# VH-VL binders against Type II restriction enzyme NspV (nspVR), part 31

Target 1, 219 residues: Type II restriction enzyme NspV (nspVR), of Nostoc sp. (p35677)
Amino acid sequence: TILTIEALRTEAAIFSAAESIHPEPLLYGVTDGKAVGTYIEQKFRLYLKEHYEFVQGNSASGIDFPGLLVDVKVTSIRQPQSSCPFKSARQKIFGLGYSLLIFVYDKIDNSTNRTATLNILHTIYVSAERTADFQMTRGIRNILANEGNKDDLIAFMSDRNLPVDEIEAGNVADEILRNPPMQGFLTISNALQWRLQYGRVIERAGQEDGILTVYRNNP
Below, E stands for the ipSAE of ESMFold2; O stands for the ipSAE of OpenDDE; V2 stands for 0.75 times the mean of E and O plus 0.25 times the DockQ between their complexes.

## First folded at step 15 (VH-VL; framework fv_roledumab)

Design m3 (from i4 with light chain F96W; at its last look DockQ between E and O 0.93; V2 from the best seeds 0.85)
Fold by OpenDDE, look of step 15:
Structure m3 (fold): chain C 219 residues (1-219), chain A 122 residues (1-122), chain B 107 residues (1-107)
Amino acid sequence: as target 1 above (219 residues)
Amino acid sequence: QVQLVESGGGVVQPGRSLRLSCTASGFTFSDYFMHWVRQAPAKGLEWVAVIWYDGSIKYYADSVKGRFTFSRDNSQDTLYLQLNSLRPEDTAVYYCARHPLRMGPYGAFDIWGQGTMVTVSS
Amino acid sequence: AIRMTQSPSSFSASTGDRVTITCRASQDIRSYVAWYQQKSGKAPKFLIYAASTLQSGVPSRFSGSGSGTDFTLTINSLQSEDFATYYCQQYYSTPWTFGQGTRVEIT
């Protein structure tokens, strides 16, 4: 059976529910968030591999499901963020170019039983067109709503320190005018390494088109 | 064919060291947790150690902690168990065992090697 | 560590018999129990996981049951190749622990 996006989301929900009640002695005492994230990704991938055929991601593709244009992100509820291999300033405006499947977990260690459980609190699917920066796209959309022109857009991008030269800024502005971006819901940092903040998508999942609640655990 | 093959066992005196190996074939080695389990002569099974699929995390039984070191080389599909400060009570057949990462109440050892005998005697 | 108490330690049976082996955990381990078969001079063979799920390739005469603290391995009709030592194992908690084993001998 070929893996589809719909199947991916369905299985993600099932996986999330199952994982949330699974005691894992291997995770007991583990404090490395990267290790925990990798565990979830690996486990989910292997779960899917048992039931579906799909093109697996690799270092070259940069995303976990290149055939579906979906990348898996795992983050702790305590710090709902993850790394983002930023490739273009355009991604901040028009989106990452791929969708995100986000697992938000809370790890609970049980010292008495010497096991740990990854309580999946949220599993969210963010469509590719919603993966742009919230403030950037909101600002752009406001400018357009107020009869903004190319100069206004360029000025706005400049004020936001978008990492583009003047020529590229002009090109981006032209593209914005031809094809206005949809409202993004991610926060993309401008730090040395780009990071994705998921607080907003967690909050608004199920309330906005393109931000789907795949799973929610209300303990 | 999926299989594990242990090697490196032998007879040594107390206090000496020995290095065991386990070579995997027939499956994607890096997708699996791996364990060592030992069995003393005419005795039951005793868990010894576990290593994560990427080798980043290891756990040891209290009986071997500080003396044994578990490692893996995924490029060679091989496990290693360094046995230091060996004691007579370490005498056993040592098995490597595969531990799949699967959803649900899974965590059993689905594939075992044939074992390698370690004898510690003066 | 969680103790797995297996019973009996050994017994004799005949081909065709219904055989039952029990394992009791020192605490609730849900269904995180596996069963293994070990023949003399051989490595353990994986039979059952999740207390009651039969591993692929294992004859249907083998079955497992139980949850919480009490678990049972049953061989519905003992065959000549089934004479061996059987072990239960918990993988709920670290360290992993085994029962002491049950030797099934031929009458």
Scores: ipSAE 0.877, ipTM 0.943, lowest interface PAE 0.6, mean pLDDT 95
Fold by ESMFold2, look of step 15:
Structure m3 (fold): chain C 219 residues (1-219), chain A 122 residues (1-122), chain B 107 residues (1-107)
Amino acid sequence: as target 1 above (219 residues)
Amino acid sequence: QVQLVESGGGVVQPGRSLRLSCTASGFTFSDYFMHWVRQAPAKGLEWVAVIWYDGSIKYYADSVKGRFTFSRDNSQDTLYLQLNSLRPEDTAVYYCARHPLRMGPYGAFDIWGQGTMVTVSS
Amino acid sequence: AIRMTQSPSSFSASTGDRVTITCRASQDIRSYVAWYQQKSGKAPKFLIYAASTLQSGVPSRFSGSGSGTDFTLTINSLQSEDFATYYCQQYYSTPWTFGQGTRVEIT
């Protein structure tokens, strides 16, 4: 069976429920968030591989499900954020170019049994057009609603320190006027790469088109 | 087709060292946790060590901690177990074992090698 | 560490017999139990995981049951190739531990 986005979301919910009740001795005392993230990503991919046909991600593709244009992110509820490779300043305005499937966990160690459980509190699907920066897109959409022009857009991008030169700023402003962006719901900041913050999509999942609740743990 | 082959066993005096290896074939080696399990002559099975699929995390049985070192080379599909300060009670057949990363309540060892014998005696 | 205690340690049986081997954990391990078969001079062979789920390719005469602390391996109609030593194993907590084994011998 060929993997579809609908099946991916259904299977992610099943996976989230199963992992939330699985005590794992191999995770006991593990404090490295990268190790926890890779564990979930690998386990989910291998689970899907048993049942579906799909193009698997690698270094060349840069995302986990390149045939669906979906990338998987795994993050702790305590500071729900991830890094993402920088490709273009345009991503803050028009989106990442792919959708996100986000697993948000709380890791609970049991010292009596020497196990850990990854309680998946939220699993969220964010459509590609919603992956732009919230404040950048809100400001741009407000400028357009108030009949602002190209110079207003360029000034706003400069005020927000969008990393573009004068030529690219003009090109981006022209593109905004031709194809106004949708409201984005991530917070995207620059550290060494893009830092994606998920607090808003966690809050608004199921309440906005393109920000879907795949799973929610209500113990 | 799926196969694990141990090597490096032998007869050594107490206090000496050996290096065991396990070569994998017929599967994607880097998708699996790997273990060593040993069995003394005419006795039961004793878990020795586990290594994560990327080699990043390792756990050891108390009986071998500080003396044995587990590593893997995913580019050569090979496991290594360095056995230092060997004691007579380390005498056993040493098996490498494969542990799939699978959803649900799974943690069993689905593929075993045929083992390599380590004898520690005067 | 979690102790796994098997019973009996050995017994004699004939082909066609129904064989029952028990395994008791020193604490609740849910269903995190595997069973293995080992013939003399050979590596263990994986039979059952999650207390009751048969591995692909294992004959249907093998079955497992139990949860919590008490687990059972049953061979419904013993065949000549089933004379071996059987081990239970918990994979709930490190260190992973095995039962001491149950040797099934021909009468």
Scores: ipSAE 0.770, ipTM 0.886, lowest interface PAE 1.0, mean pLDDT 92
ESMFold2 (binder alone), look of step 15: mean pLDDT 94; pTM 0.953

Design m4 (from i4 with heavy chain H99K; at its last look DockQ between E and O 0.02; V2 from the best seeds 0.00; counts 0 for: pae O 7.9 > 2, placed apart)
Fold by ESMFold2, look of step 15:
Formats: C-alpha cells, sequence, structure tokens
Structure m4 (fold): chain C 219 residues (1-219), chain A 122 residues (1-122), chain B 107 residues (1-107)
C-alpha cells in the first residue's frame, strides 16, 4: 500500500494512542531529548513499514518522508522546540519547503517498574505554507494590508536582520507583492541551525487552516 | 492647523553647501514619515528622499545619494536636509511633504510646505 | 527606475468639459499610483492614491482608474478652479517617479 499524507496522519494518531500507554524500559532515566526523539522517529517508521511503501529519508534529502515532503519532529511539552538545517532566509517568509508532523510528549518515569512512558499530548500536522515565521509573516501581511510598497518590505526585512543582500531583498519583495505569503505559525530563530518553536502551533491546532490536530490526549 | 514650513534656501556657488529645515506644526510629528521633493524652474516634480518616523531608515534618489543627508529632530518637530557639493542641476524649489498615517510611506503626500528656493550658480 | 509617461502634455478645455489624462508605467506597478494637482506658484495638492481612491475633501468630479501599467485621471464637468497642472506618481518602489505633467488650460 503506498503511503499517502492522509494515511500518514491516520497512522500517526493510532501510533500516538498506543505509545501513550506503552511502558518503555529503554527510556527510563533518559534526559536527552534527542535520544527520545530518535526513539520515536525510528519506532514510528518501523510501525509504518509493516503496512506501507514509502521513500525513506537519507542525508541527501534531509527529511523523513521525502516522497511526501513531510518531516517528523518530536519535542517535549515542557519546551516544544527543535532544530532543522538552514537552507535559505526565504524560509522565514514562505515556509520550510515541507510539511511537519509533530509529536509532543510528556515523559513520565516510573521508578517502581523502571520504565518511562511517553504520553503524547499532541500530534500536529503543519502544512508547508504554515511553517513560516509568525512575526515575519504577520509584519509583512500588515504592510501589505496597509498598501505598503516594495521599499517598505525591504526596510522591514532589514530591520529584522534577515540575512539577504540588496538584490535578494528586492527579489523577495517583488515576489511578496505578486504572491503574498500566508500567515506562518512557527517561531524561527537562529542558533547553530534554524531553531523552530512550536508553542503557537500547539495552541492553534484545529483552529487554523493547515494546522491540523492529528491526535490529542483527552478527549 | 496642520502646517509645514521650509527655510534655509538661498543662492550659492557650485560646490558649496546649504542646510534646509522644515518645521512641522498641528500634528503629532513623530508618527509620520517625511519626504523631500524638488522642482526645478518650469520643470516637473522630482522625489528626493524619505525618512522614517523615528529617523531609523532613510532612502535617497540616485541624483543626490552621497551628497544629501536627511535627518529629523522629533523633540523640535523639525526636519533637516544637508545639501553638500551642490551642482547647478540642484537648483529647485525644495518641498517637505507628509505621508498619511498608518504604516506610511505609500508615496502619496497629503500635506506639502510652501517650498524654499535653492539657486546654484556662479 | 520606473518611468511614468503622462499624456497629453497639455490640454485646452472649457468649463463643463470632461477631461481625461493618462499615465503609463514602464513596468507593472499594480495600483501604486497617486495623482496631484498643482497651480502656479503653489505646492502640489493630493487628489488620488491607490489609482482610484479619492482623498477626503476632493470633489467627486475627480476619479481615477487603472492597474498594472495604464492609469487614468478623469475630471467630469471641469470647473474654473480645475485649470492647473496634473501629475501622476508611482510609489511602487523608490525613486518615486512622477509623470512630466499635464497642463489643463482654458480655451
Amino acid sequence: as target 1 above (219 residues)
Amino acid sequence: QVQLVESGGGVVQPGRSLRLSCTASGFTFSDYFMHWVRQAPAKGLEWVAVIWYDGSIKYYADSVKGRFTFSRDNSQDTLYLQLNSLRPEDTAVYYCARKPLRMGPYGAFDIWGQGTMVTVSS
Amino acid sequence: AIRMTQSPSSFSASTGDRVTITCRASQDIRSYVAWYQQKSGKAPKFLIYAASTLQSGVPSRFSGSGSGTDFTLTINSLQSEDFATYYCQQYYSTPFTFGQGTRVEIT
């Protein structure tokens, strides 16, 4: 069966429910969020392989499901963020270039059983065009709503220290005027890579087009 | 009443400098983006420069970039245009102009000063 | 720089006439066009922005239209105070270039 985005979302919901009640000895006492993320990503991929055919991610593609243009992110509810490779400053305006499937967990250790349970509180699908930066796209959309021109857009990008030269800024401004960006819902900031913050997406899931609730613990 | 008043024009020789001023009254000056526009005798209008409400961003026409400097003093409701290395082609009436509120600058100028004449000749 | 070509350069008319002035941009500027009226010895007066939006206090006999590269200012039923020079201006991108002007003169 060929994996589709619709099937991916359905299976992610089923996986989330099952994982939320699974006591896992291998995660007891683990404090490294990247280790937890790798565990979930690998387990989810193996779960899908039992029933579906799909192109797997590799170092060249840089995302988990390149055939669907979807990447999986796993993050703690306590500080819901992750990183991804920088490709272009344009990603803050027009989106990452792929969709996100985000598992948000709360890890609970049971010292009696020496197990951990990853209670999945939210599983969220964010369509590619919603993966842009919230403040950048809100500022740009406000400029457009007030009929700001190309120079207003260039000035805004400069004020936000977007890493573009004059020619790139002009080209981006022309593109914005021809094809206004949608409102993005991530917070994207620099660290060693792009730092993606998911607080807003968790809050707005199911309330915004392109930010879909795949699973929510209670109800 | 809403008013813009330019001053500092005069007759100077090529290569000299002048400083133009524009004093605003009757509106909250620090909320507005401000511009300079000039008009040579019997010629059309030429946009010269813009300055953001807080002075943080400035743009200049290519014909004056590197020679003219635009600044504002929001505590005195005053604009300044420093005109350096003046050329005969800079001879014009210089107007300051106000951009309507709410995210300026749309390039539409609702309030203009009376203008100040700058003549550059030997 | 975006060139604004205004036509005609001058126009002779009588009160009551309908006057049409055109302005062509050298590239697509969407609707980022303003129109001004200027009388001899005076600063320009703002009439229209966004190609078609009348500024408050401008008589309804003035109207603007167009998008892309071709724009029009129309004065329906010309009045004696309307004899002046009219300028279009693009504000898509700096420099905010003006048309060369159209003088509307009494016949």
Scores: ipSAE 0.254, ipTM 0.664, lowest interface PAE 4.7, mean pLDDT 88
Fold by OpenDDE, look of step 15:
Structure m4 (fold): chain C 219 residues (1-219), chain A 122 residues (1-122), chain B 107 residues (1-107)
Amino acid sequence: as target 1 above (219 residues)
Amino acid sequence: QVQLVESGGGVVQPGRSLRLSCTASGFTFSDYFMHWVRQAPAKGLEWVAVIWYDGSIKYYADSVKGRFTFSRDNSQDTLYLQLNSLRPEDTAVYYCARKPLRMGPYGAFDIWGQGTMVTVSS
Amino acid sequence: AIRMTQSPSSFSASTGDRVTITCRASQDIRSYVAWYQQKSGKAPKFLIYAASTLQSGVPSRFSGSGSGTDFTLTINSLQSEDFATYYCQQYYSTPFTFGQGTRVEIT
C-alpha cells in the first residue's frame, strides 16, 4: 500500500496514542531533545514501513517524506521548537515549501522501572502554505491591506532584518505584490541557529485552515 | 453511565438518502475518535468511517467513500452519518463506537451503541 | 488492508468446556488486537485489548494471547451466557478490520 498524506495523518494519530503509553528503558534519564526526536522519528518511520511503501528522505531531500512533501518534527512541550532547515529568507514569507507533521511530547521518567514514556500531547499537521513566519506574513498582509507598495514592503523587510540584500529585497517585494503570502503560523527565529517555534500552531491547531489536529492528549 | 445511542435508521429504496445520528453521554465526547461500524444481516463487522475528535479529519472505507458523509457536533455530543446514494449492499445495522486515544493499545472500540438498522431494498 | 482470519467459523461446545478461538493476521500487527463478543440481536461487547489485556468487568474465564500474526481467545470454562459470536479486530493500522467471526453454539 502506497503511503498517502491521509494515511500518514491517520497513522500518526494511532502511533501517538501507542507511544504515549510505551515505557522505554533507553530513554530513561535522557535529556537530549535531539535523541528523543530521533527516536520518535525513526520509530514512526519504521512503523509506517510495516504498512506502506514510500520514498524515504535523505540528506539531499532534507525532509522525511519527500514523496509527500512532509517533514516530521518532534519537540518537547516544555520548549516547543526545533531546528529549521532554513534555505532562504523567502521561506519566512512564503513558507517552507513542504508540510510539517509535528509531534509534541512530554517525557516522563519512571525511576522505579527505570523507563521513560513519551507522552504525546499534540500531533499537528501544518500545511505547507501555513509554514511561513506569523509576524512576517501578518505584517506583510497588513501592509497590503493598507495599500502598501513595493517601497513599503522593502522597508518592512529591512526593519525586520530579513537576511536579504537590497536587490533580493526588491525581488521579494515584487513577488509579494504578485502573489501575496498566506498567513503563516510558525515563528522562524534567528536564535543561534534558525529555529522553528511551534507554540502558535499548537494553540491554533484545529482552528485554522491548514493546521490540523491529528492527535491530542491531555495529561 | 457511558453510552451511545444511534437513531435514524429505516427502510429506503436504492438511491435514496438517510441521516443517522449517534448521541453520546456520560463521557467527554470531544476527546474521542468516533467511528461507524456496520453489520449486514447474518454477516460480520465492517468498519465504515472515522472522525477526529475535533472533526478536522474524516476518513471513510472505500466501500462508502463519496457517498457517505461523517460529521459531529461536539456542543451537542452528537455524531452524524449522512448516507447518500444508498445501495442494497448498504443494508446493515449501523453502530457508532468510540475509540480511546490516550492509552494506545487501549484504542479498541470500548463502547458501542445499540445500532440502528438501515434497509435498502426496491 | 490487513486481513484477519478467524478459525473456526463455528463450533458446538458444552458448558464447562475450554474453548479456543484463533485469529491470524495477514501481517505482523504486534499486539494491536481486540476481541469482542456479540450476542444475537445485540451490539458487540468489548472483551480484550492489546491481545491479552482483559477489559474491566469481563469475567476472568476469558483470556487472550498472541503477538505478531497469531492470536487466541480462550474461554477457560464455558458458561451458558458465553454462547455467542466472537470477533477479533486489529487496530494496528487503518482501515481497521475484523475477523469473520466465530459462532460458539451449544451442543
Scores: ipSAE 0.017, ipTM 0.508, lowest interface PAE 7.9, mean pLDDT 91
ESMFold2 (binder alone), look of step 15: mean pLDDT 91; pTM 0.923

Design m5 (from i4 with heavy chain T28D S56R; at its last look DockQ between E and O 0.86; V2 from the best seeds 0.00; counts 0 for: pae E 3.5 > 2)
Fold by OpenDDE, look of step 15:
Structure m5 (fold): chain C 219 residues (1-219), chain A 122 residues (1-122), chain B 107 residues (1-107)
Amino acid sequence: as target 1 above (219 residues)
Amino acid sequence: QVQLVESGGGVVQPGRSLRLSCTASGFDFSDYFMHWVRQAPAKGLEWVAVIWYDGRIKYYADSVKGRFTFSRDNSQDTLYLQLNSLRPEDTAVYYCARHPLRMGPYGAFDIWGQGTMVTVSS
Amino acid sequence: AIRMTQSPSSFSASTGDRVTITCRASQDIRSYVAWYQQKSGKAPKFLIYAASTLQSGVPSRFSGSGSGTDFTLTINSLQSEDFATYYCQQYYSTPFTFGQGTRVEIT
């Protein structure tokens, strides 16, 4: 069976529910978020591999499901952010170019049993067109709504220190005018430390088009 | 063919060191937890250590903690168990075992090597 | 560490017999139990996981049951190749621990 986006989301929900009640002894005492993230990603991938055929991601592709244009992100509820393999400043405006499947977990250690449970609190699917920066796209859309022109857009991008040269800024402005970006809901940090922050998508999942609640669990 | 092959066993005096190896083939090595389990002559099975694929997660039995070091080289599909400060009670066949990462109550060892014998004696 | 106590330590049986081996955990380990078969001079063979799930390729005469603290391995009709030592194992918590083993001998 070929993996589809719909199947991916369905299985993600099942996976999330199962993990939330699974005591894992090999995560007890583990505080490394990277280790936890890798565990979830690997486990989910392997789960899917048992039931579906799909093109697996690699270092070159940069995303976990290149055939579906979906990347998996895992983050703790205590710090809902992750690294972003930033490629272009345009991503901040037009989106990452791929969708995100985000697992938000709270790791709970049980010292009595020496087990850890990854309570999946949120599993969210963010469509590619919604993966742009919230403030950037909000600002751009406001400018357009107020009869803004190319100069206004360039000025706006400049004021926000978008890492583009003058020529590129012009090109981006032209593209914005031709194809206005949709409202993004991520927070993308500056060029020095590109990180994705998911607080907003967690809050607005199920309330906005393109931000789907795949799974939700009460703490 | 899925298999694990242990090597490096031998006869040593107390206090000496050995390095055991386990070479995996026939499967994606990085998809599994890997374990060492030992069995003293005419005795039962004793869990020794576990390692996650990236080496970030390691656990040791108390009986070997501080003396044994477990590592893996994913590029060569090989596990290593460094046995230091060996004692007579460490005498055993040492097995490496594969532990699939699956949903639910799965933490069993589905594939075992043939084992390598370590003898510690004066 | 969680103790796994098997019973009996050994017994004799004949081909065709129904064989039952018990393993008791010192605490609740849910269904995080595996069973192995080991023949003399060989590595253990994986039989059952999750207390009752039969590993692929294992004969259907083998079955596992139990949850919490009490677990059972059953061989419905003992075959000549089944004479061996059997081990239960918990993987609920580290350190992983095994029962002391049950040797099934031919009468």
Scores: ipSAE 0.871, ipTM 0.947, lowest interface PAE 0.5, mean pLDDT 94
Fold by ESMFold2, look of step 15:
Structure m5 (fold): chain C 219 residues (1-219), chain A 122 residues (1-122), chain B 107 residues (1-107)
Amino acid sequence: as target 1 above (219 residues)
Amino acid sequence: QVQLVESGGGVVQPGRSLRLSCTASGFDFSDYFMHWVRQAPAKGLEWVAVIWYDGRIKYYADSVKGRFTFSRDNSQDTLYLQLNSLRPEDTAVYYCARHPLRMGPYGAFDIWGQGTMVTVSS
Amino acid sequence: AIRMTQSPSSFSASTGDRVTITCRASQDIRSYVAWYQQKSGKAPKFLIYAASTLQSGVPSRFSGSGSGTDFTLTINSLQSEDFATYYCQQYYSTPFTFGQGTRVEIT
């Protein structure tokens, strides 16, 4: 069977429920968030391979499901964020260029049995058109609603320290006027890579078009 | 064909060291937890150690902790077990084993090598 | 560590016999039990996981049952290739531990 986005979401929900009750001795005492993330990503991919055919991600593609344009993110409820490679400042305005499937866990160690359980509190699908920065897109959409011009957009991008030069800022402003951006729901900040924060999509899942609740613990 | 092949066993005196290897083929090696399990002559099976798929996290049985070091080279599909400060009770056939990782209680060791013999005696 | 106590230590049988091997865990391990067959001079062969699920390619004459602390391996109609030593193993918690083994021998 060929993997579709619909099947991906359905299987992610089943996986999330099963993982939430699995006592895993090999995670006991593990505090490294990358190790936990890799565990979930590998286990989910292997789970899907039992019944589905799909193109797997690699370093060249840069995302986990290149055939679907979906990337998987795994994060703790305690600090729901991750990094992703900077490709273009335009991503803060127009989106990452792919959708996100986000597993949000709370890790609970049981010292009596020396096991850990990754309680998946949320699994969220964010469509590509909603992956832009919230504050950047809100400000731009307000400028457009008030009939702002190219200079107003350039000033706003400068005020928000968008990492573009004068020529690129002008090109982006022209593009905004031709193709107004949708409201984004990530928080995207610059560090060594883009820092993506997921608090808003966790809060608004199921309440916004393109931000879907795939799974929620304690329905 | 899915296969695990151990090597590096031999006869050594107490207090000496050996290095065991296990070469994997026929599966995506870097996707799996890998283990060592040993069996003393005419005795039962004893779990020794596990290593995570990227090699960063390892757990050891108390009987070998501090003396044995587990590592892997995912570019060569190879596991290593460094056996230091060997004791007569470490005498055993040493097996490497693959851990299937799926939802639920899939099982611990679905693929085993044929083993390599380590004898610790004067 | 979780102790796995296996019985009997040996079982004499003929082809066609029903063989039952019991394994008891020192604590509740849910269904995190595997069974292995080992012939003389060979590596263990994986038979059963999750207490009762047969691995692909294992003959249907093998079955497993149990949960919690008490587990059973059954061979319903013993064949000549089934004379071997059988081990149970818990994989609920590290260190993973095995039963002492049950030798199934020809009478």
Scores: ipSAE 0.450, ipTM 0.776, lowest interface PAE 3.5, mean pLDDT 90
ESMFold2 (binder alone), look of step 15: mean pLDDT 93; pTM 0.943

